VH-VL binders against Lysosomal thioesterase PPT2 (PPT2). Designs and how they scored, part 41

Target 1, 268 residues: Lysosomal thioesterase PPT2 (PPT2), of Homo sapiens (Human) (q9umr5)
Amino acid sequence: SYKPVIVVHGLFDSSYSFRHLLEYINETHPGTVVTVLDLFDGRESLRPLWEQVQGFREAVVPIMAKAPQGVHLICYSQGGLVCRALLSVMDDHNVDSFISLSSPQMGQYGDTDYLKWLFPTSMRSNLYRICYSPWGQEFSICNYWHDPHHDDLYLNASSFLALINGERDHPNATVWRKNFLRVGHLVLIGGPDDGVITPWQSSFFGFYDANETVLEMEEQLVYLRDSFGLKTLLARGAIVRCPMAGISHTAWHSNRTLYETCIEPWLS
Below, E stands for the ipSAE of ESMFold2; O stands for the ipSAE of OpenDDE; V2 stands for 0.75 times the mean of E and O plus 0.25 times the DockQ between their complexes.

## First folded at step 21 (VH-VL; framework fv_nofazinlimab)

Design p71 (from p60 with heavy chain N105D; at its last fold request DockQ between E and O 0.85; V2 from the best seeds 0.86)
Fold by ESMFold2, fold request of step 24:
Structure p71 (fold): chain C 268 residues (1-268), chain A 123 residues (1-123), chain B 112 residues (1-112)
Amino acid sequence: as target 1 above (268 residues)
Amino acid sequence: QVQLVQSGAEVKKPGSSVKVSCKASGGTFSYYAISWVRQAPGQGLEYLGWIIPMFGIARYNEKFKGRVTITADKSTSTAYMELSSLRSEDTAVYYCARGPGFTDDWEGYFDYWGQGTMVTVSS
Amino acid sequence: DVVMTQSPLSLPVTLGQPASISCRSSQSLVYRDANTYLYWFQQRPGQSPRRLIYKVSNLDSGVPDRFSGSGSGTDFTLKISRVEAEDVGVYYCMQATHRPYTFGQGTKLEIK
């Protein structure tokens, strides 16, 4: 039988968004128990990411306990950051495949329609004033806002991303790294036509330098220092990169070719 | 000119609930945390929580969690605070005020206040 | 919760004389962005509070320049250089660096 699959949704999202993904899993892996976690739906996805991590942790514990052979995670967009934090804070997780579906793993610096709805008068170059304040850090988008032009503020004030990346000291950083490294495989999915994740290479642990030139994962300080285990995990052959062009941000979980190519092989 | 106008005084029994309204005029408050603060007779100010009307997201002072509910109606530019399971120590003037927000001029931090609503809890 | 302690709690002053109000916090109010989210409010008799000063030392528009704020870390002061009759009321400090926002106990300023 197949390992259970746990699905974690993204910003402004709900469990209904994954109906096509569920259908694909049912067709290729009949009998698989799939749970789409119905927490922090819609506007509740703006809650602080650590609050979301705590709530999702409570929800996954009984599922993992019933599956001693392991589970898989499919985590979409903002949900991929929640899942990565789960893998770090859970001493006893049994996750085999962590499938990161177009997630801003190195952060977001995009001036998208969603951003304009949330910040109607602000440009991306000015959001650091709100996002790196105590007020801004109470909201999920600001927890992974990564302004490459205000790196000192990011490193000092980020309540979430700078911590789970090991970019700012934390007394539990060594334990978090150990926990993350218990994962069987990390499957990174994303592509240049996403239109929301900015830069799209954030889904592959790439990001802007100060000139807005994208540095790939292997050029990132967090990789080179192995601050949370990326270098170790790659050396084990446990990182899979599955880029795909032509898919917009809201279509990753409803594209059959993407599923068959990037997701299906990892649902043992 | 931005104004916050609150509903009138209320007298309530212990164990009941009260719902106070705060109507905004003269500006856009949908992107700001409309906040609630109370003041017991002869006492100082105590923060209750906030709501951002545009997003429908509220946060509460943990001291009042489970008893306070803050909501908003964007169409009427009105925020509401409901306090349940009332006790005599909940007797206070309840104020709404504008908190921080999501515009470039985001640093509200109680720059505008309503006139206050007296809530008296007695049996 | 961060405790905000004001002194004095009662402040009788003569018209035209200076007044000084202290506010101390139980934790540093310096946030990781290097800003200090400390505010001062005035509540005149029978009225709602009015913000006077934001982020330690910045006067709000329409506030007379006889008011000033200073301080850092955990120790803050509101000063009135020349008290006028309109200044009677209760003054509160508030911190917004830490959740939840908390106020000092208030300082009642009266003309003697």
Scores: ipSAE 0.838, ipTM 0.914, lowest interface PAE 0.7, mean pLDDT 92
Fold by OpenDDE, fold request of step 24:
Structure p71 (fold): chain C 268 residues (1-268), chain A 123 residues (1-123), chain B 112 residues (1-112)
Amino acid sequence: as target 1 above (268 residues)
Amino acid sequence: QVQLVQSGAEVKKPGSSVKVSCKASGGTFSYYAISWVRQAPGQGLEYLGWIIPMFGIARYNEKFKGRVTITADKSTSTAYMELSSLRSEDTAVYYCARGPGFTDDWEGYFDYWGQGTMVTVSS
Amino acid sequence: DVVMTQSPLSLPVTLGQPASISCRSSQSLVYRDANTYLYWFQQRPGQSPRRLIYKVSNLDSGVPDRFSGSGSGTDFTLKISRVEAEDVGVYYCMQATHRPYTFGQGTKLEIK
């Protein structure tokens, strides 16, 4: 039998968005138990990410317990960060494949139509004034806002991304790294035509430097320092990168070609 | 000029509920939180919680969690605070205030206040 | 919760004389962004609170410059250089660095 699949949605998302994905999985892997976690849907996805991590943890623990052979995670957009954090805090998870589906794994610093309605009076260059405040950190989007021009604020005030990345020292850094390294495979999916994840390379742990030049994963300090295990995972062949052009952000979970090319191979 | 106008005074019995409204005008509403603060007679100020109307998300002082419900109607620029299971100790003037928020001035923390609503809980 | 302690609780002042109110927090109000979210409010008799100062030392629009705020960490001060009759009321400090937001007990300023 196929290993169970757990799906975690993204910002302003719901289980309904994954109806096509479920159909594809059922077609190619009949009998697979797929659970789309119906937590923090819609506006509730704006809650602090650590709160979400706790909620999702409570939901996945029973599923993992019933699947000693392991499970697969498909985590979309913001959900990819939730899942990475989940795998970092769980010392006994049994995740075989962690599929990060167009997730801002290295953070978000974009001025896209998708996010403009949240901050209509501010350009992306000014959002640091809000996001790194006590008020801002109560919202999920600010938990992974990564301003390359205010790295000091990011490193000091980011209550989520900087921590799971091991970019700021904290007592659990070593343990979280150990836990995350329990994953069998990390499948990174994204593409240049996403239109939301900014830069789109963030889905592959690429990100802006101080001049807004995009650097690759291997050039990032988190990789070079192996702060949460990326270098180790790459070295043992556990990282899979699957870029695809021509796919908008809201289509990653509904595109059949993408599914067959980037997702299906890892649903064993 | 930004104004917050609250509903009128209320007299309630113990165990009942009260719902106070706060209507904003003269500025942006949706991207500011509306915070609620109460003041018992002759006492200081106590924070209850806030709502960000645009997002529909509320946060509460845990002291009141379970009894306080904060809602908002973006179309009317009105926030509401409902307090249930009323006790005599809930007798107070209840204020709404603007902020914090995702605003262009970056400093909209309790910068405007409503006129207050007296809620009296008595047998 | 962060406890905000004001002193004095009662402040009788002669017109034209200066006034000073202290506010102490039970823990540092400096946030990770290096800002300090300490506010001062004035509540005149029979009126709603009015914000005077935001983030320790910034005066709100319309607030006379005879008001000033200072301090850092856990110790803050509101000063009035020359008290006027309209300054009668209760003054509150508030912190917004930590959840939940908390207020001082209030300082009642009266004219002698």
Scores: ipSAE 0.893, ipTM 0.934, lowest interface PAE 0.5, mean pLDDT 95
ESMFold2, look of step 21: ipSAE 0.822; ipTM 0.909
ESMFold2 (binder alone), look of step 21: mean pLDDT 88; pTM 0.909
OpenDDE, look of step 21: ipSAE 0.885; ipTM 0.931
ESMFold2, look of step 23: ipSAE 0.817; ipTM 0.907
ESMFold2 (binder alone), look of step 23: mean pLDDT 89; pTM 0.912
OpenDDE, look of step 23: ipSAE 0.882; ipTM 0.929
ESMFold2, fold request of step 24: ipSAE 0.820, 0.826; ipTM 0.909, 0.915
ESMFold2 (binder alone), fold request of step 24: mean pLDDT 89, 89, 88; pTM 0.907, 0.906, 0.905
OpenDDE, fold request of step 24: ipSAE 0.883, 0.889; ipTM 0.930, 0.932

Design p72 (from p60 with light chain H98Y; at its last look DockQ between E and O 0.81; V2 from the best seeds 0.81)
Fold by OpenDDE, look of step 21:
Structure p72 (fold): chain C 268 residues (1-268), chain A 123 residues (1-123), chain B 112 residues (1-112)
Amino acid sequence: as target 1 above (268 residues)
Amino acid sequence: QVQLVQSGAEVKKPGSSVKVSCKASGGTFSYYAISWVRQAPGQGLEYLGWIIPMFGIARYNEKFKGRVTITADKSTSTAYMELSSLRSEDTAVYYCARGPGFTDNWEGYFDYWGQGTMVTVSS
Amino acid sequence: DVVMTQSPLSLPVTLGQPASISCRSSQSLVYRDANTYLYWFQQRPGQSPRRLIYKVSNLDSGVPDRFSGSGSGTDFTLKISRVEAEDVGVYYCMQATYRPYTFGQGTKLEIK
């Protein structure tokens, strides 16, 4: 039988968005038990990401317990960060494939329609003033806001991304790295036509330097220092990068070609 | 200029509920939280919670153990604070205030206040 | 919760003389962004609170410059260089670094 699949949605999203994905999985892997977690839907997805991690942890623990052979995670957009954190804090997870579906794994620094709606009175260059405040850090978006021009603020004030990345020292860094490395495969999916994740390379742990030049994963300090295990995962062949053009952000979970090329191979 | 106008005074029995309104005008309602603070007669100020009307998300002072419910109507630029299971100790003037908020300055923290609503709880 | 302690609680002042109010927090109010979210409010008799100072030392628009705020970490001060009759009321410090937001007990300023 196929391993169970757990799906985690993104910002302002819900389980309903994954109806096509469920159809595809059922078609290609009949009998697969797929659970789309219906937690923190809609506006509730704005809650602090650590709160979400705790909630999702409570939901996945029973599923994992019933699947000793292991499970697969499909985590979309903001959900990809939630899942990475989840795998970092769980010392007993049994995740075979962690599929990060167009997630801002290295953070967000974009002035897209999503951000403009949330922060209509602020340019992206000024969002650090909001996001790195106590008020800002109560919202999920700010938990992975990564301002390349205010690196000190990011490193000091980010209550989520900087921690799970091991960019700021904390007492759990070693343990979290160990836990995350339990994953069988890390499948990174994204593309240049996403339109929301900025830069789109963030889905592959690429990100801006201080001049807003995009550097690849292998050029990032988190990789070079192996702060949460990326270098180790790559070395053992556990990282899969699946870029795809022509897909908008809201279509990653519904595109058949994307499913067949980037998702399906890792559900066996 | 920004104005917050609250509903009128209330007299309630113990065990009942009260709902106070706060209508905002003269500014951008959607991008600021509306906070609630109360003040018992002759006493200091106590924070209750806030809501972001744009998102409908609220945070509460846990001291009230779920007795406080804060809501908002974006269409009328009005925030509401409901306090249930009223006690005599809940007798106070209840204030709404603007902030915190999604602003690129630091002026959005309690910079404007309503006129206050007196809530009296008596048997 | 963070405890805010004001002193004095009662402050009788002669017109034209300076006044000083202390506010102490039970823990540092410096956030990870290096800002300190300490505020001062004035409440005149029968009125709603009015913000005077934000983030320790920034004067709100329309507030007379005879008011000033200072301090760091856990110790903060509101000063009035020359007290006027309109300054009568209760003054509160508030911290917004940690939830729940908490106020000092209030300092009642009166004219002798």
Scores: ipSAE 0.839, ipTM 0.911, lowest interface PAE 0.6, mean pLDDT 94
Fold by ESMFold2, look of step 21:
Structure p72 (fold): chain C 268 residues (1-268), chain A 123 residues (1-123), chain B 112 residues (1-112)
Amino acid sequence: as target 1 above (268 residues)
Amino acid sequence: QVQLVQSGAEVKKPGSSVKVSCKASGGTFSYYAISWVRQAPGQGLEYLGWIIPMFGIARYNEKFKGRVTITADKSTSTAYMELSSLRSEDTAVYYCARGPGFTDNWEGYFDYWGQGTMVTVSS
Amino acid sequence: DVVMTQSPLSLPVTLGQPASISCRSSQSLVYRDANTYLYWFQQRPGQSPRRLIYKVSNLDSGVPDRFSGSGSGTDFTLKISRVEAEDVGVYYCMQATYRPYTFGQGTKLEIK
């Protein structure tokens, strides 16, 4: 039978947003047990990402325990960062496919209309003052804010992204890399018309250099140093890149063509 | 200019609850944390917790676990602190103060204070 | 919780003379962004606290320049270069680097 699927939602989101994705899975893979985790919904998604990781870990442990053959993760937007942290901190995860659905894996540096709701008076060039403060790091979006013009602050003050990327030294780096590398496949999904993830290539571990030129995953220091296992995983043929144009940020989980092309093949 | 105006003094019996209001004016209420601090007679300042009205997220000093609830009403620009299961040691002046926020001038850190609300707990 | 310890707790001062109030934290208040979130407040008799100093040494608007703040790490000082009658009250340090925010016990400044 099909492996269970665990779905982790994004910022300002809830389990209802995935109703179409659930329909697609049920139609193409009948009998699949799908759990959309109903934690940190809506404005609770602003809580520190490590608090969210702790809560989601507690929820996934019993699901994984009852499925010794493995599970799949489908993780949307901010949820993809939660899931990547789960893969690192769980010595005992049994995830086969980690499907990262338009997630800001290398961080966010965007003044999009979506993020203007959060920071209505601040330009992206000024948000580092809030985000890298002790106040800002109590909120999830600042946990993955990545200002390419203040990288020293990012490296020193990020409570989450700089750690799970292995960009700041910490005692668990070796164990987290080992745990992450137990994943069967990493499926990266995103596209240029997303409108929220900035740069959109963050969904593929690309990001800005100091001149705001996008460097692809293979040009990133975290890849070159293999800080958390990306180079190893790519060398195993375990990284799948599935870009798709024409999809806005809120539509990734409700597009049947995207599901059939980028998601379905990995839901064994 | 930013002003924080609190509700009037209250006398309560042990075991009851009190709800103190803090109405903000002259600024963007919803973008800053509204923090609560108390001061028992002749004593120092003690932090209770905060809420950001925009997000409805509150955090509390662990000392007051389960007894304090902080809420906000954006439509009236008013924050509320409710303390339950009152006892005589809760007799204090309760202050609201502006905390940090999500604007370019985000560093509130208690730069504006309400006038205080005396809460007396006596049997 | 970070413990903030003030010294002295009572400070009688002659008008026109300097005053110095010490504040020590149980751990460094330097955050990862290199800022130190240490604040000073004045509470005059019968009034709400008023912020005097933000982030160790920065004077708030409307605070007389006879007030100054200094220090680093765990040791901080509020100084009044020339005490005036209006300075009577209780002075508190507060840290906001770590949650929960915590205050010192207060230093009561009185005119001899």
Scores: ipSAE 0.779, ipTM 0.892, lowest interface PAE 0.9, mean pLDDT 91
ESMFold2 (binder alone), look of step 21: mean pLDDT 89; pTM 0.916

Design p73 (from p60 with light chain V30L; at its last look DockQ between E and O 0.88; V2 from the best seeds 0.84)
Fold by ESMFold2, look of step 21:
Structure p73 (fold): chain C 268 residues (1-268), chain A 123 residues (1-123), chain B 112 residues (1-112)
Amino acid sequence: as target 1 above (268 residues)
Amino acid sequence: QVQLVQSGAEVKKPGSSVKVSCKASGGTFSYYAISWVRQAPGQGLEYLGWIIPMFGIARYNEKFKGRVTITADKSTSTAYMELSSLRSEDTAVYYCARGPGFTDNWEGYFDYWGQGTMVTVSS
Amino acid sequence: DVVMTQSPLSLPVTLGQPASISCRSSQSLLYRDANTYLYWFQQRPGQSPRRLIYKVSNLDSGVPDRFSGSGSGTDFTLKISRVEAEDVGVYYCMQATHRPYTFGQGTKLEIK
């Protein structure tokens, strides 16, 4: 029998967005128990990411307990950050595949149409003033805002991303790394035509340097220092990179070729 | 010029509820937190919570969670604070004030205040 | 909740003399962005509060320069260099570094 699948949605999102993904799983893996978590829907997805992690943890515990052979996570957009934090804080998770579906894993630094709705007068170059304040850190987007031109503020003031990346020292770093390394596979999905995740390579742990040149995962300090286990996972052969062009941000969970190529092989 | 104009005084019985309005003019309403603060007679200031109208989310001081509800109507630039299960101790002037926001001049932090609304809870 | 403690609670002052109000917090108000979110408000009799000082020491526009703010960490001070009759009222400190925002008890400034 197939391991249960847990789906975690992204910003301004709900469980309905995954109806096509559910159909694909039912067709290729009949009998798979798939749960699309219906928490922090719509504008509630702006709540601090640590509050979302706590709520999702409460929801996944009974699902994992009923599946001692393991579960899979499919986590979309902002949901991929929630899931990565979940894997760090749970010492008893039994996740085999963590499938990160176009998630801003190294952060976001972009003036997309979505961002302009939230910040109508500010440009990305000025958002650090809001986002790295105690006010800004009460909002999920600012929890993973990563301004490469104000890295000292990011490192010091990020309440979420700098911590789960091990970029700022904290007492839980060793335990979180150990917990995260219990995952069987990390499947990274994204592509250049996403249009929202900026840079799109954030979905593969790439990000801008101070000159806005994209450095790949293996060039990042968090990888080189193995701060939360990326180097260890790659050395085990546990990281799968599955880029695909031609897919916009809202279409990742409704493209059959993407599902068959990047998701289906990992739903054992 | 930002102005916050509140609804008029209310007299309520214990156990009932009250809903105070706060209409904003002269500035961006939707992108600032509209905050609520009360002051019992002869006493200090007590924070209740806030809402950002554009985001549609509100946060409450835990002391009042379960009794206070803060909402907003973007089309009329009006925020509302409703306090339920009223007690005599809830007799106070209720103020709205502008908090921080998501614009270039984001640092509101109570820089504009409404005139206050007296709520009296009496049998 | 962060407790904000003001001293004194009642401050009688002779016109033209300086006044000083202390505000202490139960936790540091220094945030990780290196800013300190400490604010001072004045409430004149029968009026709504008005902000005087933002982020410890910055004077709001239209506030007389006889007002000043100072401090760091957990210890903050509002000073009035020469008290005038219009300064009568209650003064509050407030912190916004930590959730929820909290106010001091107030300091009632009165003319002797």
Scores: ipSAE 0.815, ipTM 0.909, lowest interface PAE 0.8, mean pLDDT 92
Fold by OpenDDE, look of step 21:
Structure p73 (fold): chain C 268 residues (1-268), chain A 123 residues (1-123), chain B 112 residues (1-112)
Amino acid sequence: as target 1 above (268 residues)
Amino acid sequence: QVQLVQSGAEVKKPGSSVKVSCKASGGTFSYYAISWVRQAPGQGLEYLGWIIPMFGIARYNEKFKGRVTITADKSTSTAYMELSSLRSEDTAVYYCARGPGFTDNWEGYFDYWGQGTMVTVSS
Amino acid sequence: DVVMTQSPLSLPVTLGQPASISCRSSQSLLYRDANTYLYWFQQRPGQSPRRLIYKVSNLDSGVPDRFSGSGSGTDFTLKISRVEAEDVGVYYCMQATHRPYTFGQGTKLEIK
């Protein structure tokens, strides 16, 4: 039998968005038990990511317990960060494939329509003032806001991304790295036509330097220092990068070609 | 200029509920939090919670153990604070204030206040 | 919760003389963004609170410059260089660094 699949949605999203994905999985892997977690839907997805991690943890623990052979995670957009954190804090997870579906794994620093709707009176260059305040850090979006021009603020004030990345020292860094490394495969999916994740390379752990030049994963300090295990995962062949053009952000979970090329191979 | 106008005074029995309104004008309502603070007669100020009307997300002071519910109607630029299971100790003037927000005024913590609503709880 | 302790609680002042109010927090109000979210409010008799100072020392627009704020960490001070009749009321400090937001007990300023 196929391993169970757990799906985690993104910002302002719900389980309904994954109806096509469920159809595809059922078609290609009949009998697969797929659970789309219906937690923190809609506006509730704005809650602090650590709160979400706790909630999702409670939901996945019983699923994992019933699947001793392991499970697969499909985590979309903001959900990809939730899942990475989940795998970092769980010392007994049994995740075979962690599929990060267009997630801002290295953070967000965009000025897209999506962001303008959330911050209509602020330019992206000024969002650091809000996001790195106590107020801002109460919201999920700010938990992974990564301002390349205010690195000190990011490193000091980010209550989520900087921690799970091991960019700021904390007492759990070693343990979290150990836990995350339990994953069988890390499948990174994203593309240049996403339109929301900025830069789109963030889905592959690429990100801006201080001049807003995009550097690849292998050039990032988190990789070079192996702060949460990326270098180790790559070395053992556990990282899969699946870029795809022509897909908008809201279509990653519904595109058949994307599913067949980037998702299906890792559901066996 | 920003104005917050609250509903009128209320007299309630113990065990009942009260709902106070706060209508905002003269500014961007949706992207600022509306915070609620109360003040018992002759006493200091106590924080209750806030809501961001744009998202409908609220945070509460846990001291009230779920008795407080804060809501908002974007169409009328009005925020509401409902307090249930009223006690005599809940007798106070309740204030709404413009709280933090996703605006350039990131320092706008409680920079504008309503006129206050007196809520009296008596048997 | 963070406890805010003001002193004195009662402050009788002669017109034209300076006044000083202390506010102490039970833990540091310095946040990780290097800001300190300490505020001062004035409440005149029968009125709603009015913000005077934000983030320790920043004076709100329309507030007379005879008001000033200072401090760091856990110790903060509001000063009035020359008290005027309109300054009568209760003054509160508030912290917004830690949830839930908390206020001091208030300091009642009166004219002798």
Scores: ipSAE 0.826, ipTM 0.905, lowest interface PAE 0.6, mean pLDDT 94
ESMFold2 (binder alone), look of step 21: mean pLDDT 89; pTM 0.912

